# VHH binders against o67189: the designs that were tried, part 2

Target 1, 350 residues: o67189
Amino acid sequence: METTIFQFQKTFFTKPPKERVFVLHGEEQYLIRTFLSKLKEKYGENYTVLWGDEISEEEFYTALSETSIFGGSKEKAVVIYNFGDFLKKLGRKKKEKERLIKVLRNVKSNYVFIVYDAKLQKQELSSEPLKSVASFGGIVVANRLSKERIKQLVLKKFKEKGINVENDALEYLLQLTGYNLMELKLEVEKLIDYASEKKILTLDEVKRVAFSVSENVNVFEFVDLLLLKDYEKALKVLDSLISFGIHPLQIMKILSSYALKLYTLKRLEEKGEDLNKAMESVGIKNNFLKMKFKSYLKANSKEDLKNLILSLQRIDAFSKLYFQDTVQLLRDFLTSRLEREVVKNTSHGG

## First folded at step 1 (VHH)

Design c5 (framework vhh_7ocj_1)
Fold by ESMFold2-Fast, scan of step 1:
Structure c5 (fold): chain B 350 residues (1-350), chain A 124 residues (1-124)
Amino acid sequence: as target 1 above (350 residues)
Amino acid sequence: QVQLVESGGGLVQAGGSLRLSCAASGFTFSSYAMGWYRQAPGKQRELVAAITSGGSTRYGDFVKGRFTISRGNAKNTVYLQMNSLSVEDTAVYYCAADTGYYDYVWGSYEYDYWGQGTQVTVSS
């Protein structure tokens, strides 16, 4: 059978399927992790984890087919990671692959879950042994959710706890996390605890609590300061974010998204489009974000935004091609910008 | 223990009517969406009708205008009124309770529940 993780979870925990072998794969690993967590909770001591790179062929087959001599042992949930490495150990020998497929087809006493840490391509799914697993077992996919679905899911979670979230607060949270489900879960849980008595979440409260160890440090503050050309404060906030464990790729993603939208808005404005209509066309519908983007547009010329985009592309390329630290490249960028502002203004101070 | 118990199935002649009931216990009935599904021999299980905790209803295209779903929260029961029955309506009818997919994502979820099913046979 082929199914989604949502449908599979409903089926498995309410009316268990006759199939005994399942492949779990997909882009949204958090959904697979959630399923496995519930599986471990249900099976307890009968939840067994195997590592395909470590386990021998005979040990693997024993784990799949072991049965209590006394008939009193419960079925097991057997979870195997690094299955690809196990397949490499079997090599390309026809008889060994046929034996593996036969053993998997004949699992009766346990449930077996083959877990992949990424989405499998059509070629992998149509090749043995997964092709055969699809016929006698199940292929379960954890696909990414749409942005609208994620938004509704987050809203429903807050409403379930009796918490009213302002629209601008919600949009800030979604944009800051880049719609990442695992990050959203952590932040939503933290915000629920924070709002347990007040039952209201405003933008200011979300800004203070989300992605910060202290009230004055968060990813949005860094992006805001950079786009408003306060490079000295932006540099200090960047260092604080990194010291608090905020991932550089999250900072880069948000900054790049903002820069591209701002550049598009400059172009649309030059063509005579109404600014509010233009903002909505690039996904900025929230009044708070519209006000912020207006201030960013005022602070940055079209050339400033083009140069920012090119600089961010170079930082991304250098971190990947030359294994350079993204944080160091960002610091260098900010320091360079600060130096240019000092030279341009020529002012001694005052 | 959580359970859903269907009743009201049976043999009926084409053009007749039946009323199915599903008595729920062991969970907070009023907070769950409830549905009726059916499965004919050799076919997959399909949605017949659903009703939200707030009373909004949805129907499968093949039963619109003929079937009506309703709920009595005081009695922890969901109903399916089946009118103008056809031979094609012959199936095992299952009662279901659905918390929705958001619970699965957040890891603070309860099981969806299914009944044992009740046989409906429509003769020609």
Scores: ipSAE 0.007, ipTM 0.194, lowest interface PAE 9.9, mean pLDDT 78

Design c6 (framework vhh_7xy4_2)
Fold by ESMFold2-Fast, scan of step 1:
Structure c6 (fold): chain B 350 residues (1-350), chain A 124 residues (1-124)
Amino acid sequence: as target 1 above (350 residues)
Amino acid sequence: QLQLVESGGGLVQPGGSLRLSCAASGFTFSSYAMAWVRQPHGKGLEYIATISSGGGSTYYSDSVKGRFTISRDNAKNTLYLQMNSLKPEDTAMYYCATDSPLEWLSYGEYFDYKGQGTQVTVSS
């Protein structure tokens, strides 16, 4: 059996499966942790954790043993972490893997959950012992929800309350929160309360309610400020993003993507392409994003965008090849741009 | 193992103030939205306040809006609830909890509370 963590979580606690051994893996580790928290609540003292890096082979097989004369007959939930380390300890001999597979196949009275801290690739899932677990047990994946699914979920929440959300207001909300489910939950609840009588949410209202009380500036606001050449505010926002645990690589990836799309749009305009058609060709299909990209194109020359791309490539190269701090390189870039604008304004403003 | 330890409760007169603390361990605190919930003796659980993982967004129940302030210190793995203008109806056992994206996604609320709570009694 193969299923998602979301479907598995809903069915497991109401109509438990006949399968007894499960692999939990995926990118959304918080969804796996949520499932395990509910599992611990249900099983209480019958919830057992095994650490594959700490446990001996003998102790592992004893813990999974269902022959009980002394230990009773109560159903247990056995959760196994660091299973890969246990496999290394077990070795590469076919006989040892076959023994492990037989022990797992013989689980009848308990549930066993093998937990991975990352998404498993097809090669690992098609290799023993997981290949056999897939046949007699289940593989449960905690995939990141797509941006489209998150958008639809948010729309459903407003629709359930009879609230009409303007498309640009919705897109702003999604970008402001960076599609973070927990941030979206909090902001959606506040916006539902705000719009309870009016039953409509405009972009201005979302900006007032979400932004005036939220200190959470997402990567989009940083990119927006940088592309509009507000380097002083961009520098302050960068510090906030890093303090919030946003990885510098994610900031660089989003910024580089936007810069490349903007440069492509400048080139397509030179070739006589319609701007709207050109935007759609680079994946900018939403009216809110089209409006933002038009503002960025107005604020940046082709040479500005070329220089931005080259600077970002240099930052990436220096962080990787010379082991320099990406955050510091990005701060240096912003500071140099701020200094150039100050000099330009004082020297050419007379 | 996820652990939450509440403190700061006590006896206070109506109109008084208390600050509750919740020490978190066994998970990446800065990655979780957190909540305060309360349970009056012999009654059901009542939601009080939620705070986002980064601390910038908050939501309050109507019964405490304007009187209570939820905050967090991610460097210290600590959640706070500043309670002002306390009323007799605020008397309850207070628990801190982690909020679940799975339950929000499924149209429900889910809170994981592990501590023994901290008692708040408001009386003259």
Scores: ipSAE 0.007, ipTM 0.260, lowest interface PAE 9.1, mean pLDDT 78

Design c7 (framework vhh_etentamig_d1)
Fold by ESMFold2-Fast, scan of step 1:
Structure c7 (fold): chain B 350 residues (1-350), chain A 125 residues (1-125)
Amino acid sequence: as target 1 above (350 residues)
Amino acid sequence: EVQLLESGGGLVQPGGSLRLSCAASGFTFSDYAMSWVRQAPGKGPEWVSGISGSGGSTYYADSVKGRFTISRDNSKNTLYLQMNSLRAEDTAVYYCAKVGEYSSGWYEDYGMDVRGQGTLVTVSS
């Protein structure tokens, strides 16, 4: 049988299947780990792990054997990791693979789970022994969650705790984590704890709590402040980023990418292009980034963006060609902008 | 926004047949397993049947196995439940459901992620 991890985990614990041998594979390894965690909880001492790279051929067959000298034992869940390494140990002989297939086909009193740490290709699934396992057992795929599904899961987690999260705050959190489930779990749990009494999460609160200075520093906060011309706060955030080991080249890469996209958007706007279509053409597809880029476009003229690009190119060149400290060059740039802004806001100096 | 709209319910005599439909929108229908869930008056919800995103795998509750058939048309974003040999015990509101992810820990939402408004099936003489 072939099925998804979603359907399999729903039915396995309520209506266990007649099939006894399963292959678990896929891109979304977190879902496989979640299933195995629940399996371990259910089976307890009857949960057994085999490592294909460590186990001998005869020990493997003994562990899967349905034969009991003294009668039947309690049903077991046998989980096999590194099955590919075990297959290499069996060698190329057809008779060894036929023995393996026969042993797997004859599992009746236990459940066997063969776990892969990646998504298997069609060629692997159509080759023995997995081809035979598909006929008498099951192939269970853990497909990558869509961005929309991840967004709904995060929203649901907040709503289950009675927390109302602003749409901009949610989009910010999703974009910064790149929809990474483990990072989202850690940040969402912190935010739930923070908002346990207030029951409201704003964008400003998410920015303060998520990716805190003590653990993960926020490069996007620095970029946001710089593009909104809050140079004083940008300088303080830059110091925090560097103190926590963020490489200056990562900061430069993100800044340069944003500056170039903004400049392109200014040019397309001058030509009368629809701003939403233009944003999508430069890879800005989510509503949070579209809103932010609209703010950046309002805060910066075409000339501002041109000068930013040229300044970033000079910083990059000077750090690489003259071995200048990138952080110091970036501080000098921000300080220069701050000084210029002070002079510009006088009645006669700007 | 995920939307599910059930139809096809009605009054039918024991031994009769009905076909339920569920029109789905707001998500990529073929990427998700779908289920039928029913709730009889005064009882909790009961899972009836499930189908994989491709339609290649189907599952049934013991109470309906051999009598009900689940199917889907991914080109029309529609889920179906063919109900034959209906019994008085099949009387319930039937819900189409987008299957939720099972999780211990962060994804504690097991089973039915989203349900439609339901369609009433009454089996009586």
Scores: ipSAE 0.000, ipTM 0.129, lowest interface PAE 16.5, mean pLDDT 78

Design c8 (framework vhh_7ocj_1)
Fold by ESMFold2-Fast, scan of step 1:
Structure c8 (fold): chain B 350 residues (1-350), chain A 123 residues (1-123)
Amino acid sequence: as target 1 above (350 residues)
Amino acid sequence: QVQLVESGGGLVQAGGSLRLSCAASGFTFSDYAMGWYRQAPGKQRELVAAITSGGSTRYGDFVKGRFTISRGNAKNTVYLQMNSLSVEDTAVYYCAATSEFYWGLDSSEYDYWGQGTQVTVSS
């Protein structure tokens, strides 16, 4: 069966599925974490975690075995992290993969959740063992949420606590966090605690309480859109950032840093260096940033990154030498990139 | 097994009407937002109409005032009533479902798609 994490979370706890093995994957990791948190609350001591990078093959199969001489009549939820590392441990032997598939297919009394920290590609889902899991179990995807959906989720969280948030306060919070669900969770919890007595959140209060959120988070959306070549949306986000008081030089500094790191990574990638190790060498250590930088490398050639760096150097020079507005130079840059994409798509349209 | 089965397509003369139906199975229909998209040869899929689980509707600019989307939760079916058809409405029409639909959601955010039904408008 295939379904979304949102639908799965809504129905699992009220009308449990007949399937017993599920793959959880997707871009919105926060939704997967939310589901697992609720799952842990329901199962308590019957909630078991397995780490694919640490567990032996024997321990793994024993943990999934539903035959017990001294107990095991109670339903368990077994959550497996780093399943890809476990698959590497099994290697390419067909018999080992067939054993794994048989063990998973035979789960009848417990629920097994295989958790990925990123969205799986169609090729991975069509390959064993996930191809077989899709046939007897379920594939649950946590797709990227729209800005409107994220806004409604945040409003719901405040409403559940009886807190009325001003429209301007809400918009500021969303922009400050760049619509990042993980950051929004932290800030919403902080704001709920702050407004626990008054039950009202104003723009001034959000500006004071949420000011500790990294300025890099709200600039990240702009940088993300630009590096993924969505120049039209990048222009709109740029205007929003400036209206909320983000300094243009801060935007330039972050964008330049990202462009230089990407160029370095592109060089190392072309030399056959391990991408994960290369990313850590340039200071990219968290999994979210690693995922984003991988996407940026796919979207940009080495020549694209070189041209971006040169354009940013020109913007810096023109703002300093001719006292030109940095924001206007950035807008001109984005507009010229948008025009190039239109020309490219028109010439290759098909 | 999730299935979306479209019906009601065919050939119609300009100025005529057609009603498309999409029968849904394998999920709790009343919890899903439903949409109709169309794709003419050589063009990208574009939004025709969408209806949320709560009954709110959204229409593409070229069909506003001519097309009406509705749903029958008791029959697990979404409908598209197409009036005042023009040759520009000629396309394959696709039914789509998502567990949550927000205004501005693009086609990539729909979870399930039907096989499509051909609508041909002659002059």
Scores: ipSAE 0.000, ipTM 0.110, lowest interface PAE 17.1, mean pLDDT 79

Design d1 (framework vhh_etentamig_d1)
Fold by ESMFold2-Fast, scan of step 1:
Formats: C-alpha cells, sequence, structure tokens
Structure d1 (fold): chain B 350 residues (1-350), chain A 121 residues (1-121)
C-alpha cells in the first residue's frame, strides 16, 4: 500500500489497516511528528522506540514480535529510527537481509513504523528491504504541502472558529512564517484566542497580536535595524528586548545566521551568480525575506559583513571566557558603531 | 535539567584544523548516543557525525568522512569533534545533540547553544 500521511493519519485511528509494517518518509516532517504524537498518546506504555544504530540484531527481532506482558498480552506500536544504520550493521550478506524481510513480513501482533527524517528517493524505495515492505506493508509519504494548500488549511482553521480574516492579514502571516506549518499553528492559535469575541481579523491586528509575544519577532526587528545601520533605534529595541526577558543567546544566533547568509550572498554576487537563485540556495525563499536581504546587501559591504562576523565571534568568546554579560557586549558594539558614524560625519565632513 | 555546552569554534583558513568540545550534564552521558549537527547560513540542519554511548561505533556524513573524527570521554562527560582539512563549505554553527524521539531538526533533544565555525581565506 502506498498512501499520503494525511490519508493514513485519518484512517489509522478509526479503521486500522491490515498491514502491520509502515515506512514514514517525506519532506514535511511536521506531519510525521503529528502522527507519531497521536500514536504515542494512543499506545502509552505500549509505544516503543528503537534506535537502529544502537540496537543489537537479536534485540531488534525480539522487540518486533513480543507483546506487552503487563495487564495481559497487548499489541505495541514499535517506532524505528536510523533504520539505515541498522541495515549497514547487517552488512552485505543476502541471507541476513532475507531474514530481516521474513521477520518484517511475519509481524502479526504489533504495528511497526520505520521513520526516515527525509524524503526517500525512488532508488531507495525500489531496493531491499523497502521494496518488500511496499508489497506486504505500507509506504506513507509526507510530501511538502503547496503554498495554496497551506493557505487553505489556515483559512479553514479560522473559519471553523467563525473568524473572518482579511486577505492582506492572511498574506502577511503566511509570508512572515515562510509557510512553516509549526510556526503557523502557534500563531493561528494565538490569533484565534485574540479574535474569539471580535470575529474579524485585520492586517493591523495581525501585526500587533501575531508575533507580539514571540521572542523571534522582536529579535528580527533588532537584527533588521542593526543590518540597516540604524544603530540608535537598534539600541532602543535591544533595551526593550531585555526588558521583556528575551535571551541574549537568541539574539546572537539569529544575527550570526543572517550575517553568514549575507556574507555568502556577497561572495556569490562577486562570482556573478543570479541574486534570486543565490538567495534560494541559502534558504531564503519567501518574498518578504528576499526583500529584506536585498536591503541588507545594499547597506553592507563585504568588509562590513566580515567585521560583523568577527565582532560576533569576539562577543561570544568574551561572554564565555571572561563571564561578561552578552547584552553589555552587544550594547558596547552598537554604541561603538554609532560613535564611529557620528565622528566620520562631523570630523571631516562638517 | 539537561545541559550541553559547545566550545572550540572560530575563524580558520581553508586546510586548517579545529577541535570542538561539548560538556554534558544533567543526564547519564554514557547511556546516550551523541551527535554533531551543523547549520550553514540559509540551509537546514545537517547531521555531521554520531557516536554510540559506549564509543564503540562511529558514523559520518559523506561530506566529512576522512576529515572529521568524533570521540567521547565518558569519564569527563565530554564529546569531541576533530576537524581537519577544513573547507569553505564547512562554515556553519555546530551543535552538540543528545538523541531524542523525533526525526528531522528536533530529532535531537537538548541541543546546546552552538559554536560558530567560519572557514574563510
Amino acid sequence: as target 1 above (350 residues)
Amino acid sequence: EVQLLESGGGLVQPGGSLRLSCAASGFTFSSYAMSWVRQAPGKGPEWVSGISGSGGSTYYADSVKGRFTISRDNSKNTLYLQMNSLRAEDTAVYYCAKRGYSYGWDYFDYRGQGTLVTVSS
């Protein structure tokens, strides 16, 4: 049986399949995690996790066949991670792979789920033992959802609660999350709680409420101002972030990530690469982030970005080696940048 | 609570070497497989290397085989990554990770704060 994670999730808990062994793979890992969370909730103590790189061959076979003894014989849900490492451990001997296939084919008392953290290629699915699993068990794929499908899922969640969302408000939400289902779930739940009495959601409300308690949104404002060289406003935003309990390490992580992406883009630009393709190669795929990164590239030279990276590494080292406050080091960095800009403009350009 | 603290990152030239360390606390270190995971700018997390709880088995991504060596000292609750023959594409934030329930980015529970490795001329 071959099916999607959506269809499998709907049917497994209401009309469980006769197949006992399943491969879960795909690009949309959030959907696989959602399924496994429901599975753990249903099976409780009978939910068993096996790590293919740690488990012995005999322990593995025993775990697949044995039912729970406590409270009588009960079926288990056996979830297997790193199955590729288990296969590597079995080696190149055909007889050992044939034994594995026979054991998997003969699972009758438990459900077995082989989980991959990425989408499997056609060659992998056509090779043993997955080729045999496809014949007596099921292959369940969590394909990346299209932007249109994600948009419809979000709209449906709002409509189920009787909330009308403006098109501009919806597009803003989708773009800022980059169509990330995990982030969208959190923000949609927050917006539903906010709109429970009002039943209408405008762009201004989404801007105020969505991400309003998100540490990452406040950090993105700081990073934006810093990369646009508005150091005075960046200092004020930094003070606000600290007042609201935002961790300095989160600021450092996001800023370091952005600085490295920008430096990489400058190098690719120097080599004559297309900017839009270059941005997509470093994971910048949504139009909002592309617009922002174009602005950052205009505001910063390659030397500016290299100096920023070195300064951030120094701040990290000083906080660790000298036990200095990361916030004070960031504040000193921003104040130094502001002072240099003022001195440049007044000392010789008066 | 589980704590992981990475160190040893920095700016190095291509062909150079770095040794990363991860100090672990809050759990029985020798009972868990440990991994190094990196995230290059704009890319998703990439698993780099793994080591069994006993240290008897080691695993490497194809991109680092022959250049990187993972090891652990269970008496000191410390994980190591020796990185040799560094390339520009090795530029990333490197995370120490304890194996967890979920696959993908959250495959690894209790990731540390990370250490930045920049390979540039």
Scores: ipSAE 0.000, ipTM 0.194, lowest interface PAE 14.2, mean pLDDT 78

Design d2 (framework vhh_surovatamig_d1)
Fold by ESMFold2-Fast, scan of step 1:
Structure d2 (fold): chain B 350 residues (1-350), chain A 121 residues (1-121)
Amino acid sequence: as target 1 above (350 residues)
Amino acid sequence: EVQLVESGGGLVQPGGSLRLSCAASGFTFSSYWMSWVRQAPGKGLEWVATISQSGSEKDYVDSVKGRFTISRDNAKKSLYLQMNSLRAEDTAVYYCARLKYSSSWYPFDYRGQGTLVTVSS
């Protein structure tokens, strides 16, 4: 079967499919992560993650077939990352690929989810082993959502909580986040909490809540403080985000996105491009967000942004390959920056 | 099929210089960010330097900044680390490493066998 992540997410938990092996791919990675979060919640200790670049061939086959013995061999949800690297490990030998296809076809006791971090091209989907998986399993695509669909999702979320949001307030929220589902989730949750006693959200209220300095800060506040070099407050906000269950990889992704956009804007500015036009080319269309990015550009040199990008790359590499805690690496980065600012200010003769 | 082979390590006196080389094969070298990482005896892996696909962007750990220079030759499929003013603390096995994707945003996926650098009198 072939289906969208929306349809699959809607039906999987209420009417589980007959198919046992699924490929999850697409541009809208946030939707795949949302599905996997619900999956982890449902399966608990029966949720198993395999890394295709680390696992041996025999361990891989055992993990797909093995069931939990706790409570009498319960069903597992087996999630596979870096499957392409596992395929490279098998090499080009026809017999090894045929064995893999046979093992996947014969999964009956577990659900297996092969997760790709990008949209697969038609050529990849038409090649083995994915061609065979499409015949006995499912291909689930997380296509990039239209602005209209994102707007409908946000409206539905407010309506489910009995909250009426004004049209101008909604448009402001969508523009402020640039239709980013990760940021929208955080802002919508914050606004729902704010409006719990009053079931109406006005533009003025949305503007006030977005600038809140309370303990319930969103990832945008952390990124704002870091890019404005207020490292002490950024450290405090980071602790709050982690305590409220915000995943470190989500923080890294948003921060990385902002750093890359800022670096791109610095390059376009050097080439003489109009700043407003340049901002729109990287998806910054809201006057408020344009004002914020202007502040970030003023606070950061091209070298500052380059160093930030490389530091974020190192943090990601070390957390995934060297068993380093992402949160601790982020704290170390911020602490190092804070110490340099203190030394710099102490050394100034002005 | 991806292969990274380091060379140029050896014994050198404090204040001396060494040039490390890494020969890459089995992939499109010019499409990947590359790094040097090291591991001192009894210590964990330490990132040393990174270079972009074209060589236009470079970064270093503070302890080697101004002393080490990373460079690449895409035509020869080679990565280099020029090490000057060597200190005893630079004693380590040095590995060249490839980022997992042809993007600076993804983690390392391959390292070579390493080359030993000993800085001692």
Scores: ipSAE 0.000, ipTM 0.098, lowest interface PAE 20.9, mean pLDDT 78

Design d3 (framework vhh_7nfr_2)
Fold by ESMFold2-Fast, scan of step 1:
Structure d3 (fold): chain B 350 residues (1-350), chain A 120 residues (1-120)
Amino acid sequence: as target 1 above (350 residues)
Amino acid sequence: QVQLQESGGGLVQPGGSLRLSCAASGFTFSSYAMSWVRQAPGEGREWVSSISSGGYSTYYADSVKGRFTIARDNVKNTLYLLMDSLKSDDTAVYYCAKTIEVRGYSFDYWGQGTQVTVSS
């Protein structure tokens, strides 16, 4: 059989297929991960992972045929990674390939899932052993998703937990992640953890929780506050990042990357380049990041960005050449900026 | 073809530091979470760290938390592992892994690995 990962996911757990061996491949690897996560949940201790580059031929064949001793005669789910490396180790001899095909064809007690990290080409699918697997087993493809299907997938995840999401909250989440399924998974999980039973998620709640300070301390909140010149809040967030063990070099790298992109955008704007095209040229492709970068460009002159880049280069040099604490140098920078803003406000307001 | 090429390993004294790099090609790097996995001689594979596709979320094994930092550069298609306060127990071959799931330790890796030896 040949089927899509969506059709396969709908049917496997409710009316198990007659086939026992499956190839999982495709562009949308997140969908394969979602299926395997549910499979692991269902099979528990009877979920077995094999690595084709490490396993011996005999260990491989044994793993495909043996049922769990802990679950009595209960079947196992056997998931195989790096199958291509196993095939290389097995060699090009006809006898070895024929044995492999026979063993796969004769799987009766377990389910076997051969997982590929990319979409397989027609030539690979038409070559042995996959050609034979297509005849007695199944080929399951995870095709690239449209934005509409991604939207429906996210809604279904919330609905499964009894959570309703307002349309504007959903659109914000999709734009924030750029329809990236891996990022959506992480943010959806955070929102589910935040939400109580049968809660309705509003736009305000999504804005507060998405990228909030948690075990996953958000360096981007620090960068956002600094680039919007909220130095007081930036200092508080910096202290939180350090207390959660975020390395100063990671903070510096992200901040430097943003500063350089912004400076490049200012230069492209001077040349009359369209801002949206310019943003895409520096890797800013999602609408939420474009909105953020427009705000940063509005808040910072070309001179501000040049001075920021020079200050960051100086911090990097001082930490490396003079054994100075990068965090303290960054705090000193922010404190200096805060003091200058206080002086301006006092002289014009006092 | 998916290709992951690790570099930056070597011999280092206890308490030293190393920076590992992984150059990725053959897939849309920015769309996938990435991990570091290590294997000491005679031991099984141990998950070390994972980073989400956009870099917003990082995860660490308890044995390395506070000492190692995972980072990525989606423009250069490169994954990094910054290793500080190295211990003899960190001696292993380190593999860059294209990750199916950051929290589930399910992943494929295609790299040859880079040897890290921490010894006096």
Scores: ipSAE 0.000, ipTM 0.246, lowest interface PAE 14.8, mean pLDDT 78

Design d4 (framework vhh_7uia_1)
Fold by ESMFold2-Fast, scan of step 1:
Structure d4 (fold): chain B 350 residues (1-350), chain A 120 residues (1-120)
Amino acid sequence: as target 1 above (350 residues)
Amino acid sequence: QLQLVETGGGLVKPGGSLRLSCVVSGFTFSNYAMAWVRQAPGKELEWVSSISSSGGRTYYEDSVKGRFTISTDNAKNTLYLQMSSLKPEDTAVYYCARYTISWGQEFDYWGQGTQVTVSS
């Protein structure tokens, strides 16, 4: 079976599935943590965690054994982290993977949850051992809530407290937090506390409260600097994002989305389309974001955007297929852009 | 210096209680949301509880609801975690952590941790 974490969370605790092995993956790790917290509460001492990087093959198979000498007769929930590291220990031999698949297929009394800290690609899900797990067990995805759903959730939270948020203020808040649900909850709470007696929350207030009370480095500052061709500052912000533990895939996702929208807008501009209508057609409805995108369009030619998209695709491919460091590839890209600007300025003779 | 210092950990029997304290220096936690995060030996970090910068709202992991209470003393810049009905599975190093508003990263600063051991 294939299902979402939302459906799985609702059904697992009320009408337990017949499947016994599940893969939990996805962009919205907060939802996976919430599910596992409930699982731990239900199973108590029968909640067992295995670490793929630490556990031996023998210990792993013993823990999953239906006849474990220390397992007893009670149903257990076995949660496996760092499963990829365990697979590396098994090596490339087909016989080892077949043994793993057989052990997982034969789980009947317990529940096994294989937890990934990121969203698995379709190619990885189609490869062994996960391909076989999908056939006899379940794949549970914690998809990130759509940007529109997150926006409506935030608006609803403010409305419940009698607070109206200006569209520009809301868009800035969403960008500042990068649509991260946990961070949005905390920032929304902070803003509600700040605005406890106010009925309208403005952009200036969000900038003041959210910016002044934290040493924030956010992906949208990086994207903004890059699209405005301030590569030197972009490089410094990138280093800060990485030092704070920001995942490179999140940076790539937002940058790729913006580049594609900008390229589409350039094409529509060439066809004589009204820019405001074109922006709305690609989901840019807020005046603040429209102003930003106008600046990006002015700073970038169609060729600049095409080259950016191709570079981002190459970075993505190299990180996935050749296991290259995404951060280093992105730094190399920025450094290359900075060097080209220096050469361009020199060649013009002032 | 920006510092978070936890105290109050120790050895306690199942069903017992402990109160953890986190004193912050170099910033006021009233300007930041704060959290308690724990790590059992050889395990991943597990979020336990959070409190808003105003102290007005609290959040808990489901397994600790009704047993743990997070609170603040703004005048002392001190965050507390009152733990009751402790279980062996609560055994962990408990960290005081400061929230970020950055992409994908939840916390930017951590204390040194305080050990809680629930055993007979």
Scores: ipSAE 0.000, ipTM 0.122, lowest interface PAE 17.6, mean pLDDT 78

